# Miniprotein binders against USG-1 protein homolog (usg): the designs that were tried, part 22

Target 1, 336 residues: USG-1 protein homolog (usg), of Azotobacter vinelandii (p96199)
Amino acid sequence: MSPAIDIAIVGATGTVGAAIVEILEERDFPVGQLHLLASPASAGKSVSFKGRNLRVKSIEAFDFAQVRLVFFAAGQAVTRQYASQARAAGCMLVDLSGALPLQQAPRVVAEVNPQVLEKLEAPCQVTSPASQVVALALALAPLRPLVRWRHLGVTACLPVSSLGREGVAELARQTTELLNGRPPKPRFFDRQIAFNLLGRVGDSDTAGHTGLERRLVEESRQVLDAPELKISVTCLMAPVFFGDSLSLAVQASQAIDPSAVRAALERAPGLELIEPDDCPTVIGDAVGQDVAYVGRVRTGVDDACELDLWIASDNVRKGSALNAVQLAELLIKQGR
Short names: E, the ipSAE of ESMFold2; O, the ipSAE of OpenDDE; V2, 0.75 times the mean of E and O plus 0.25 times the DockQ between their complexes.

## First folded at step 12 (miniprotein)

Design p1 (from n3 with R47E; at its last look DockQ between E and O 0.61; V2 from the best seeds 0.00; counts 0 for: pae O 3.0 > 1.5)
Fold by ESMFold2, look of step 12:
Structure p1 (fold): chain B 336 residues (1-336), chain A 97 residues (1-97)
Amino acid sequence: as target 1 above (336 residues)
Amino acid sequence: SEDQVWELFYYALRIWFIAFLKMRRGDKEGAIKKLERAKKIFEEIKELNPDDPEIKELVKKIDELIEEVKRGDPNALEKVEELLTELFEILYELMES
């Protein structure tokens, strides 16, 4: 029996924060006092936890000395604003926003690089990486003994829910408009998303990369312990409500044995390998599940040194809230 | 407030969506757990809007549907899907207000 720990969840009214609350309950995490924090505008809401309604408090007045563990499940600006207070109060931090520097708050996927937690100095600061990084790392880490990576190509198809409730509402509305024979009028997106793909998510920098694309490169290198790995990333917005879909193309320096790869994926924790003649989907498989799904494992058309595969994953659960709770579980088990 | 109802509604819609997917995958027990969670959130919305007949009717539909799912009614999946469609329409309307 683990001793109870007092917890604060920043961003408790958002989708990821609410999922953290649910997962803490589902997994019987040893929660002492649970403090749910949000902006003043969101304060006063109730969130159910273990049959009780807990009132959401304003983060502005909160004293972090009351808790030992803080989940930052709001935007990067909120983490930047409050992380120092929480750290000064001695709290362990699990950040989901990616606002903290890679060396200060390393990116950890529970099934991939948990040993990183053992070497952190107290008070521990760790980041649950972007949901796409969680998914790709689950699939690639088991392959480290089999392939000497030269290059990784990633196409990440993000759901409109990655932009929140407004993205979901607009996809629903535009779909209804088009199926009723009316031209859609974009309100949240700057163009039609229904029955379309938008090849960029967020603004590009001067070199043409978005912040998310750069985040995926840097976080993937750290999580895979592959600082020399060259990574090419495109993030696009798909007309899909929930769930991440990823295409991965790996180039290695030696021929890849597909049977050995499939055997490694079959044993990989946090991952489900789909049958060879099928392909995972976010609808059929991943959304609402606690594993990522991989399939379409094959070598290149002209190159036995290339490996191609497809991933479907729940970006809210396994890709975000569940990984964050798993990191907290590991910290507690290590006596942190 | 309007923003509080909107946030609760969106979260409940996502949970209902997951329940629908679990039913399609044959995970009846997992679906019932999600439907029960969504019901609690819709009850909270009803308590925040006690004079709204549309919300009252929605909660009644949800109660009846959950019992149909539990007893294995052959039309339960279709009705869960129909309610999901209604939830997306309500979400659209909340975006317009």
Scores: ipSAE 0.636, ipTM 0.863, lowest interface PAE 1.7, mean pLDDT 90
Fold by OpenDDE base, look of step 12:
Structure p1 (fold): chain B 336 residues (1-336), chain A 97 residues (1-97)
Amino acid sequence: as target 1 above (336 residues)
Amino acid sequence: SEDQVWELFYYALRIWFIAFLKMRRGDKEGAIKKLERAKKIFEEIKELNPDDPEIKELVKKIDELIEEVKRGDPNALEKVEELLTELFEILYELMES
C-alpha cells in the first residue's frame, strides 16, 4: 500500500471540494490527515469523511507545512493568494481554478496527457482544466491518429452549478416561483434563467469573447498538444443543475471515416460511446458517472471532412473532482 | 446560519439527483448509499432548525423512502421524483424566510 499522505482541500465547502472528499473516500485514497479549508466565513462547518465529521478550518490560519498535497477547489483569487505559500511549504498542488499560469501548472487530463506529470519538477504543480476541456479532450484525444484537425468548433451548454452554489440556488428559486405562478425575480443572474438559455457566461472583452471561452481555447490547446489548432467556442448557460453538454464540430484536412471514429471512441479510456439510435444526456447518462458520454457521431451533411459529436459529462465529478484525484494518484505513484 | 443551511441543502440536492439516477439505472445499492448520505445532511439541517416542521417531515419521508427502496417498492422511483419537488419548495421557503 502506498504510504498515507496528509492532504488539504481548499474550498471544501464548495461543490467541487465536497466531491473531492467523496471521491477520496470512494477510491480509498491513501489519506493520512485530511484538512478541510475554506474562507473565514465558511469555517466551522462539518464534512463527513469515512464515517467521521471533519471540521472545516479557516485557510488564513493554516500552516501548509502540515500537508504534502493541496487541492485548490475554490475561486481563482484564493488560488492566487495561497498557492505560492503552499509551494514554499513544499506542497504538491492540484489546482482546479485555472489561476496558475499554463507554463507553471500545465493542464492535465489523466486519460489524455499523463506523461506531462513525469516532466514536472518537485514540488509538482498541475491544473485540472475546465470541465468542458476534460470532456472534449476525452472525446478528441483518441481521434488524433485518425483526424488531422484544421479547426475545432465548440458549443458548450453549461449547468448553473458551474457558477457554484449561487447558480443552483437561483435556478431552483426561479423555477419554484414560476411553477407557483409567480414571476421569477432575478437575484444572482440579471435575468430569467429558468426555462431559458443565456447566450453568454460572464462578461465579454472588447473582442466579444468571455474569460471562460478564452480559457477553454488555451487549455484545450495545451491538453491536446495542439498549439496551432484554431478553436471557436461559445459558452451558454442552460437551465440545467448539473452536467456539461457539448456540441463539437471538427474540420479535418481529409475525409473522415465514421466507423473508424466509432471504433476509436469505443476503446477510449474515460469515455463511453452511445449507440447511433440514441443520444446521451446529462441527466440520463452522465451525472454521477466516472466517464464522459459521447454520441451523435457523424460527418457533416455535405462535408465529409467535418466530424460532429455530442458529449454529456458530469462537470463536478469526471470534469473536475475525479480528474483532480486521478492526477494526485498518478503523482503519488511516481514517488513525487 | 442561513448560509450553512443553504450549503447543506445544495449538497443534499446534488446527492439526491445522483440517487435518482442510480435508481433509474437499476443500481439499488448505490442509490441507498446516496439516500443515506442525503439523510445525514438533512438531519444536520434539522439540528440547525429544530422547530421547522417541514424539515422534520422531510427527514421522515426520506427514512420511509430508504426502506421502500430496500424492499424494492416499484413506486420508490416516483417517490424520489416527488420528494425532489418538495426539496425545491422547502429550499425556496428557507431562502425567503
Scores: ipSAE 0.056, ipTM 0.603, lowest interface PAE 3.0, mean pLDDT 89
ESMFold2 (binder alone), look of step 12: mean pLDDT 84; pTM 0.816

Design p2 (from n3 with R47E M95Q; at its last look DockQ between E and O 0.67; V2 from the best seeds 0.00; counts 0 for: pae O 2.8 > 1.5)
Fold by ESMFold2, look of step 12:
Structure p2 (fold): chain B 336 residues (1-336), chain A 97 residues (1-97)
Amino acid sequence: as target 1 above (336 residues)
Amino acid sequence: SEDQVWELFYYALRIWFIAFLKMRRGDKEGAIKKLERAKKIFEEIKELNPDDPEIKELVKKIDELIEEVKRGDPNALEKVEELLTELFEILYELQES
């Protein structure tokens, strides 16, 4: 039904870019010509798409007038360098890096605030937010009619894959070293990560917050359409290879009815509510899946105005590549 | 280059990890699709290193294991997990080079 559209994927050799290619195929996205772009150092690689091998091209030589849609999955510097050029050529942009300002490229989670896409002037720029924001928004957005929340507390337990292949390799190495009776030698992290938790991800600014923590605050307010919501965030590194795990504590102005909350979560798109006596995990549930998992839904021990819950989500698929493809699907459906 | 092999291997390892999890969850069809995708990536690694006997043996092992999964061999899940452990070790070794 939808006409084919010519697409460029910037960062096609990275994990998220490769996941975008995979998801376009899995969902039968109406792909016309597909151009896979990377740095000159990565050019010449071959990537399979629908049974054909596609060569990765250098972004430096690429003429964006050839495509209508560009995914930017190569980090903030690359988005800053090429996004204006792609927009000037008339391309719709889906950025995954967060480099573009919130007002110019709003953060959208497909199941939460898709109406934002209808208000964009062509050529559209949109951002798929941080994976932790995708996860928390899926769980909290259905609750907006039920609660008038004042504060959101977030503890985000990030997998080492959030820092890329180096983080994964070091967790594997340190685990092997310890189990073989050898002292672990940190090389990528500044201390032992195996069998440990690191209470900070990235460098703190002078007020003590990391860039990721500030990003989660800003993006969550926009996605939830809650500009006055007070949010505290701690992002920690867990000794886990893949998948985000989040603890959420919501403080509301009114008593919360947990049965109404569970009913709303049961109906929520993109989300699966776990059985009451269970807790979702990244291994048992979320990694490789296209929904986020929520559980442990309960009110505060001594405060009926508090709601606590736990989320497990795939940071690469639903949290990044899948949401980005869903945004592109929505733009095409709207005739953009 | 070594970094290109490193990146391809990392992506394939993640896909294998997902296949393993799908098998544990009872999603055999989904697991087979992921195993086949991982196989294609390992074939590309083999193409980049055509004379490496260890890579050739790895690809052969993967081919045999995928067929075991398809026919429902009762030990297939354990073998998929054992290969996953081997893949993490290789990832560590590639980081050092």
Scores: ipSAE 0.610, ipTM 0.852, lowest interface PAE 1.8, mean pLDDT 90
Fold by OpenDDE base, look of step 12:
Structure p2 (fold): chain B 336 residues (1-336), chain A 97 residues (1-97)
Amino acid sequence: as target 1 above (336 residues)
Amino acid sequence: SEDQVWELFYYALRIWFIAFLKMRRGDKEGAIKKLERAKKIFEEIKELNPDDPEIKELVKKIDELIEEVKRGDPNALEKVEELLTELFEILYELQES
């Protein structure tokens, strides 16, 4: 058995942080002491781990020298504030926020580019990319030997849980108000989200792109090892609690064989192919699972060089917490 | 704190939702594991609020329902879905308090 290691989880009171605790337990991760950290305002809460209630502590008073590994599962501001201190204490870092620079903490999906971990200098820093990047990389990586990509188009339908507990609370509240014959008064969103699609997530820059859309482009290029790949992204907010839904359109330099694509996807790790006559959904298939689901594999209506597919993935589990734990497992196995 | 109860309730609700989805998919064993985990969180909420009769009744209802799921009661799925709806309502009330 690998020796037990002491671990800290920053943002343990968030949706993703709680899922990391759950996955560490389910996978029987070799945990010594588990330290749950949050903001001072969120300190004092308890989280169940292996039949014990662990108290959440304030991050401000935490000595990172007590742990070997830190998961950053809070907002980018928290990662930027404490990552340097954790690194100076000798901790390995798995960041889920995306706050660390691409060159300092490479984006890694366990099934796609694990070889990147072997080249990291101690103490290792790695990023679990945005959940949408995990999902699209799981589907596209098996196709690299089959398809030479010129352009990738992505439409990502995000769940409200991608914005944390406040997004979930807002959708639940607005839905309850509507079902009770009351007007949905927006609080967290600027408008109605219940039974509505929002064509933008976050603020746009001067070019009309959001910070998330730019992040998806940069992180996708790194994970896929495709720095010159042209990528178009639209992120929208759906009235869905959990699960990412992605429509992909890949323009290739040559005609695509859908049968060869299906055969590659059937063998792909971390992915399940749904039958051609069906379509995966976040509620029906993906939520609570350890794999992403891909379906609707087809060429363009009038373009044999276009590959279109649909992906459903759990944004909290496979898209975030599970990938992060898998990265930690790989680092430990390498003797890091 | 009220915020602590809300967060615990939200986590339990998410786990309950996953259990419901597992039941719908025919994964009884996986569903029971999630239901038991959700139960532990609700028990923690009860320990923080020992004088709350609503939480006490909720925990009792959850205990009974988990036993129905274990027995393979044909109505257990519907009851799990009904309780999911009730949990969303409680989460709403906790947010407005």
Scores: ipSAE 0.078, ipTM 0.604, lowest interface PAE 2.8, mean pLDDT 91
ESMFold2 (binder alone), look of step 12: mean pLDDT 83; pTM 0.812

Design p3 (from n3 with W6L R47E; at its last look DockQ between E and O 0.83; V2 from the best seeds 0.00; counts 0 for: pae O 3.2 > 1.5)
Fold by ESMFold2, look of step 12:
Structure p3 (fold): chain B 336 residues (1-336), chain A 97 residues (1-97)
Amino acid sequence: as target 1 above (336 residues)
Amino acid sequence: SEDQVLELFYYALRIWFIAFLKMRRGDKEGAIKKLERAKKIFEEIKELNPDDPEIKELVKKIDELIEEVKRGDPNALEKVEELLTELFEILYELMES
């Protein structure tokens, strides 16, 4: 049995933070004292954990010396503001925002590159990567022994929940307005999202790439240990409430055997391979589950060196909160 | 505060959504666990708004529906879906206020 440890969750009132609390309970994580932290505006709220109500505290007043482990689930600005203080107090950090540099807080997917945790200097800093990187890494890592990857093409269809409750509310409102014969009035998005696809998520830089697209490139290279891999990414906003959907096109230096690929995917941890005549969906399969789903495994129409596949994954659970808790489990197992 | 109610409501909505999906997939036991978790959150929302008759009615509907799911009523899935639609409507109404 692992000894109990005292934990703080920064962003405990947000969706990902609440999912972390839920998953800690579900997995019977060896929690000592649990400190739930949020902005002063959210302080005083109660959150249930193992049948007890815990009061949410203001992060501004919190002394990190009280805990050994901190989850940062409140966005990049909050991580930038408080991570040094938590580390100076001796805390292990699991960041979900991606604010910390790749060298200082490497991106780790529990089933893919857990050995990275063994090499970290105490007090450890680690990042649970973007949810789309978690999903694609689960599918691609089992294939590393089979072929040398040269290029990866990614189309990531993001749910509106990736932008928080505001995105979810606006999709619901626009859908209702349109079905009732009224023109939608965008408030959170700058145009109609109901019954539409928006081919960009966030602002583009001068070269035309969004921050999220660049993040997916950098994090995927690190997680897959493939610094030479060329990666093309488009992130689009889909009129979907929850769950990531990804199209992957992988170019290899040699012809790909789909039977070998399917065999590797069948054995892959954290992943479920869908039947060949079916396609995984976020609604039918992934949302609320602890695995990512892969299907539509086939070679290119004109290129036996191309592999195409489709992934559905829960962006909040497997893609974020669950991976973060799994990283914490691994750190504790190492006696950290 | 209104932000506290909104955060709780959004989290409960997601849990209800997951419960609905588990019911569609045939995972009755998993669905009931999620419905009970959502119920606790809606009870907290009611405690924060003790004089709101709409919230009181919502919590009562949730209590009754969970019992229908437990006893296997044939229309329980449709009613869980209908309530989910109502929850989305309430969410965007809260966001406008």
Scores: ipSAE 0.644, ipTM 0.872, lowest interface PAE 1.7, mean pLDDT 91
Fold by OpenDDE base, look of step 12:
Structure p3 (fold): chain B 336 residues (1-336), chain A 97 residues (1-97)
Amino acid sequence: as target 1 above (336 residues)
Amino acid sequence: SEDQVLELFYYALRIWFIAFLKMRRGDKEGAIKKLERAKKIFEEIKELNPDDPEIKELVKKIDELIEEVKRGDPNALEKVEELLTELFEILYELMES
């Protein structure tokens, strides 16, 4: 058995942080002491781990020298504030926020580019990419030997849980109001989200792109090891509580064989192919599972060089917490 | 704090939803595991609010329902869904308070 290591989880009270605790337990991760950290305002809470209630502590008073590994599952600001301190204390870092620079903390999906971990200098810093990047990378990585990509188009339908508890609560509230014949008064969103699609998540820059869309492009290029890949992304908010839904359109340099694509996807780790008689959904298939689901594998209507596919993935589990824990498992296995 | 209860409640709700989805998929064992985890969180909420009759009743309902799921009650799925709806209503009330 690998020796037990002391771990801290920053943002342990958030959706992703709580899922990390759950997955560490489910996978019987070799945890010594588990330290749950949050903002001062969220301190004092308890979280169940292996039949024990662990008290959430304030991050401000935490000595990172007490742990070997830190998960950053809070907002980017928290990662930026404490990552340097944790590193100075000798901690390995798994960041889920995306706050650390691409070169300092490479984006890694366990099933796609684990070899990147071998090249990291101690103390290791790694990023679990955005959940949409995890999902698309799981589907596309197995296809790299089959075709040369020229362009990737992504439409990402985000769940409200991607914005945390407030997003979930807002959708629930608005839905309840509408079903009761009341007008949905927006509080967290600027408009109605219930039974509506929002064509933008977050603010646009001067070029009309959101921070998330830019992140998806950068992180996808890194994970796929495709710096020259042209990527277009649209992120939209769907009236869905949990799960990422992605429509991908890949332009290849040559005609694509859908049968070869299906055969590659069937053998792909971290992925399940749903073909041909069904189409994966977040509610039907992906939520609560350890794999992403891919379906609707087809070429373009009038373009044999286009590959289209649909992905459903749990944004909290496989897309975030599970991938992060898998990265930690790999680091430990390497004797880091 | 009210904020603490809200966070715990949200987490429990998510787990309950996953349990519901597992039940719909025929994963009884996985569903029970999630239901029991959700129960533990609701018990923690109850410990933080020992005088709240609504939470007391909720925990009791959850306990009964978990036993029904374990027994393979044909109506258990419907009851899990009904309770999910109730949990959303409670979450709404907690947010408006």
Scores: ipSAE 0.064, ipTM 0.569, lowest interface PAE 3.2, mean pLDDT 91
ESMFold2 (binder alone), look of step 12: mean pLDDT 85; pTM 0.833

Design p4 (from n3 with I18M; at its last look DockQ between E and O 0.77; V2 from the best seeds 0.00; counts 0 for: pae O 4.1 > 1.5)
Fold by ESMFold2, look of step 12:
Structure p4 (fold): chain B 336 residues (1-336), chain A 97 residues (1-97)
Amino acid sequence: as target 1 above (336 residues)
Amino acid sequence: SEDQVWELFYYALRIWFMAFLKMRRGDKEGAIKKLERAKKIFEEIKRLNPDDPEIKELVKKIDELIEEVKRGDPNALEKVEELLTELFEILYELMES
């Protein structure tokens, strides 16, 4: 039996932070004291945990010496502002924002590269990678023994919930306005998202890449232990409330056997393979579930060395909060 | 206070959405767990807005609907979906406030 551990959740009122609370309860994580932290503007509300109402507190005056483990689920700026303070207090850190350097806080997907945790010096710092990286790594890691990968092409279709409650509200409003014959007035997006696709998420740098696209490249290389893998990424915003959808094209050095690929995916932890004549969807399959769904497994139209896949995954649970809690579970199992 | 209500409402909406999907997939017990969690969040919204008759009525509808789901009422799925639609409408109305 693992002893109880005192925990702080930074960003506890956001989408992912709230999911962490939910998952800690569902999995009966050995929580001692649980401190829910947010901005001063969000402080004062209550969140239920195991039959108790916990008050959300301001992070500004919080003493991290009170806890042994901190989840950072409030974005990069907040992690940059408070991570050093938490580390100096001796806390283990699980960051979900990606703000900590890859060398300092390696990216770990629980089912893919958990051995990385065994090598960390105390107090441990680890990052749960972008939700799209969690999803693609779950599908690709089982295939590593079968082929040598040369190139990975990723098109990631992000839900508006990746931008939080404003994104969800905007899609709902625009959809309602258009169906009632009214012109939509974008408030949060700079143009119409209802019944549309926006081929960029976030601002581009001078070379034309967004921060998220660069993050997906860097994190995928680390998680797959493939530092020389060439990766092409496009992230687009889809008119979808919840759930990541990914198109994945992988080029190998030799011909790929689809039956061997299906066999490997069937056995893969954290993953469910859909029937060959079907396609997974976020609505029909993934949202609310603790596994990612893969389907449409096939070789290229005219290239037996190419493998094409479709992935649907819950961006909030399996892609973010659940992976982070699984990392914490692994750390306490090691006696850390 | 309005920002706090909007945050809690969004949290509850996401959980209700998951409950709806679990019901569509035939996972009644998983759906009930999600509905009960959403109920606790709506009770907190009500506590923060004790004089709002629309919130009081919403919480009452949620209580009644959860009991219908537990009883296995054949129309429960339709009602959960109808309420989900209403919750999305409330969400974007709160954004405009």
Scores: ipSAE 0.629, ipTM 0.863, lowest interface PAE 1.8, mean pLDDT 91
Fold by OpenDDE base, look of step 12:
Structure p4 (fold): chain B 336 residues (1-336), chain A 97 residues (1-97)
Amino acid sequence: as target 1 above (336 residues)
Amino acid sequence: SEDQVWELFYYALRIWFMAFLKMRRGDKEGAIKKLERAKKIFEEIKRLNPDDPEIKELVKKIDELIEEVKRGDPNALEKVEELLTELFEILYELMES
């Protein structure tokens, strides 16, 4: 058995942080002491781990020298504030926020580019990319031998849980109000989200792109090892609690064989192919699972060089917490 | 604190939702594991609020439901869904308080 290691989880009171605790337990990760960290305002809570209640502590008073590994599962501001201190204490870092620079903490999906971990210098820093990047990379990486890509188009339908507990609370509240014949008074969103699609997630820059859309482009290029890949992204907010839904359109340099694509996807790790006569959904298939689901494998209506895919993936599990734990497992196995 | 109860309730709700989805997929064993985890969280909420009659009744309903799922009650899925709806209502009330 690998020796037990002491671990800290920053953002342990968030959706992703709680999922990391759950997955560490489910996978029997070699945990020594588990330190659950949050903001001072969120400290004092308890989280169950292996039949014990662990108290959440304030991050401000935490000595990072007590642990070997830190998961950053809070907002980018928290990662930026404490990552340097954790690194100076000798900790390995798995960041889920995306706050660390691409060159300092490469984006890694366990099934796609694990070889990147072997080149990291101690103490290792790695990023689990945005959940949408995990999902699209799982589907596209197996196709690299078959298809030379010129352009990738992505429409990502995000769940409200991508914005944390406040997003979930807002959808639940607005839905309850509507079902009870009351007007949905927006609080977290600026408008109605219940039974509505929001064509933008976050603020747009002067070019009309959101910070998330830019992140998806940069992180996708790194994970896929495709720095010159042209990528178009639209992120929208769906009235869905959990699960990412992605429509992909890939323009290739040559005609695509859908049968060869299906055969590659059937063998792909971390992915399940749904039959051509069906379509995966986040509620029906993906949520609570350890794999992403891909379906609707087809070429373009008028373009044999276009490949179209549909993906459903759990944004909290495989898209975030599970991938992060898998990265930690790989680092430990390498003797890091 | 009210904030602590809200967060525990949110976590339990998420886990309950996963249990519901597992039930719909025929994964009874996985569903029971999630329901048992949710139960532990609700028991903690009850411990923090020992005099709240609504929480006491909720924990009782959860205990009964887990036993029904274990027995293979054909109506267990509907009851899990009904209780999920009730949990959303309670969450709403906690947010408006």
Scores: ipSAE 0.023, ipTM 0.524, lowest interface PAE 4.1, mean pLDDT 89
ESMFold2 (binder alone), look of step 12: mean pLDDT 84; pTM 0.815

